VH-VL binders against o65421. Designs and how they scored, part 2

Target 1, 209 residues: o65421
Amino acid sequence: MEVKLWNDKREREMYENFAELYAIIKATEKLEKAYIRDLISPSEYETECQKLIVHFKTLSASLKDMVPNIERFAETYKMDCSAAVYRLVTSGVPATVEHRAAASASTSSSASVVAECVQNFITSMDSLKLNMVAVDQVYPLLSDLSASLNKLSILPPDFEGKIKMKEWLLRLSKMGASDELTEQQARQLHFDLESSYNSFMAALPNAGN

## First folded at step 5 (VH-VL; framework fv_tislelizumab)

Design s57
Fold by ESMFold2-Fast, scan of step 5:
Structure s57 (fold): chain C 209 residues (1-209), chain A 121 residues (1-121), chain B 107 residues (1-107)
Amino acid sequence: as target 1 above (209 residues)
Amino acid sequence: QVQLQESGPGLVKPSETLSLTCTVSGGSISSYYVHWIRQPPGKGLEWIGVIYYSGSTNYNPSLKSRVTISKDTSKNQVSLKLSSVTAADTAVYYCARDRGWLQFYYGMDVWGQGTTVTVSS
Amino acid sequence: DIVMTQSPDSLAVSLGERATINCKSSQSISSYVAWYQQKPGQPPKLLINAASSLQSGVPDRFSGSGYGTDFTLTISSLQAEDVAVYYCQQSYSTPLTFGQGTKLEIK
C-alpha cells in the first residue's frame, strides 16, 4: 500500500504545483499590465514582482523534469501571458530594475549583465531554500554568480559580494562533490548572499528620481 | 563608516503630532531598509515600522492609523510622524539600518543613539 | 503577531562561567532570529542574526543556536562587560517582535 500512497502523494503534489505555476504566471501578467497602465507605483511593483520571480524560480527548479519549457506550459493552458513569460523567463528581473540597468552611466554595464547578476543571486538563494545544499549543486551557482559580478565595471574588486563569493568557492573546493553544507554553513551562505545582493542593488541608479 | 542620528523635539503635547528625523551619514539610505523602534522608560523594545529601498512602508498594526514613515534620498534622511500622541507614546525613539531585501530582514546592525520624547502638558 | 518569550527574566552568573538565555516563538520561524545586547543608556547592539551567524566585531564567546520555535544565546565565559539586557527578535514576518528581555548580572 505504500507504493499507491506514494503515487497519490506525488500526483497531488504535481497538481498543486501546476496550479501554483499557473497562478504565478497569471499574477505576474496582471502585475505587469497594472504597472504599464500606471495603476501601481514603481516601488510597489518592484517589491511584488521580485517576490513572484523568486517563487517562480523555486517552483521551476522543482518542476524541471515535468515542465522543462515554461513557454510551452503557457501555450498548453492558453494563458496568453506574454508579458509574464518575458518577465519570468527572458528577463528575470522587474521592469524597474531593467530601467535602472539601462540608465547605467558605464558603457560596459548593460541591462543583460545586471539581469544575469540578479538571476544568479536569486537561483543561489533558491537552492538553499529548496535544501539543495550539496557542493556539486551549490558550487556551479556561486561560480556563475562570481563570474557575472566580475563583468560589471561599476563594481570595484573589493566589492563585498565579490570577496564573499570567492571565499565560499574556496571553502567549497575543499569539500567533496557530494558533501553537503551544514545547517550553520547554509544559513551563513544565505545571509552572505542576501547582504551582497542588497549592496549590489544599492549600486544601481535609482529609477524613481 | 555608516552612522544614524535621530533628532526632533524632546517634548510634545498630548493630541499633537510627533515628528522625528533620522539622518544617515557614510552611506545611502537607498541601500538599506530603515526601521523605527521605540522603548518606553524601563520597558522593552517595540517595532514601529520600516521603509524599504523603494520608499514603500510597513507599519506595526497597533500604530498604523497614526504613523507615517517617509524618506528624502537627496538629504539622506528618514522621517517618522506619529499623530494624536498620548503619555503612552513617551519613549526613546531609535532608527536602525537593516540589510534586508524582498521583505526578508537580517537584523538591525547600525542604530542611532536614540532621542528621548516625553509627552506631557 | 508572533510572540517571542524569553527565559529567564533575569540571570546572575559568576565571571568566567557559562550563561544561557532561551527564546521561544509562538510559531515556527525557521532560523529568522536575531539577538541584541543593550547596556544602560545605549542603543541595542546586534550580536547574532539568522539564529547562529555571529556579527563582525562580536567576541567569539557569544554563540547562538536553534531552529523552528526554540532558540538559545550562549556566552561561554562571562566577562564584566557582558552585563546587559539581552533581547531576541523574530525577523520572519511583520510586525517584527522582540522578546521581553533577559537581564544578565554578575553573581
Scores: ipSAE 0.000, ipTM 0.435, lowest interface PAE 17.1, mean pLDDT 82

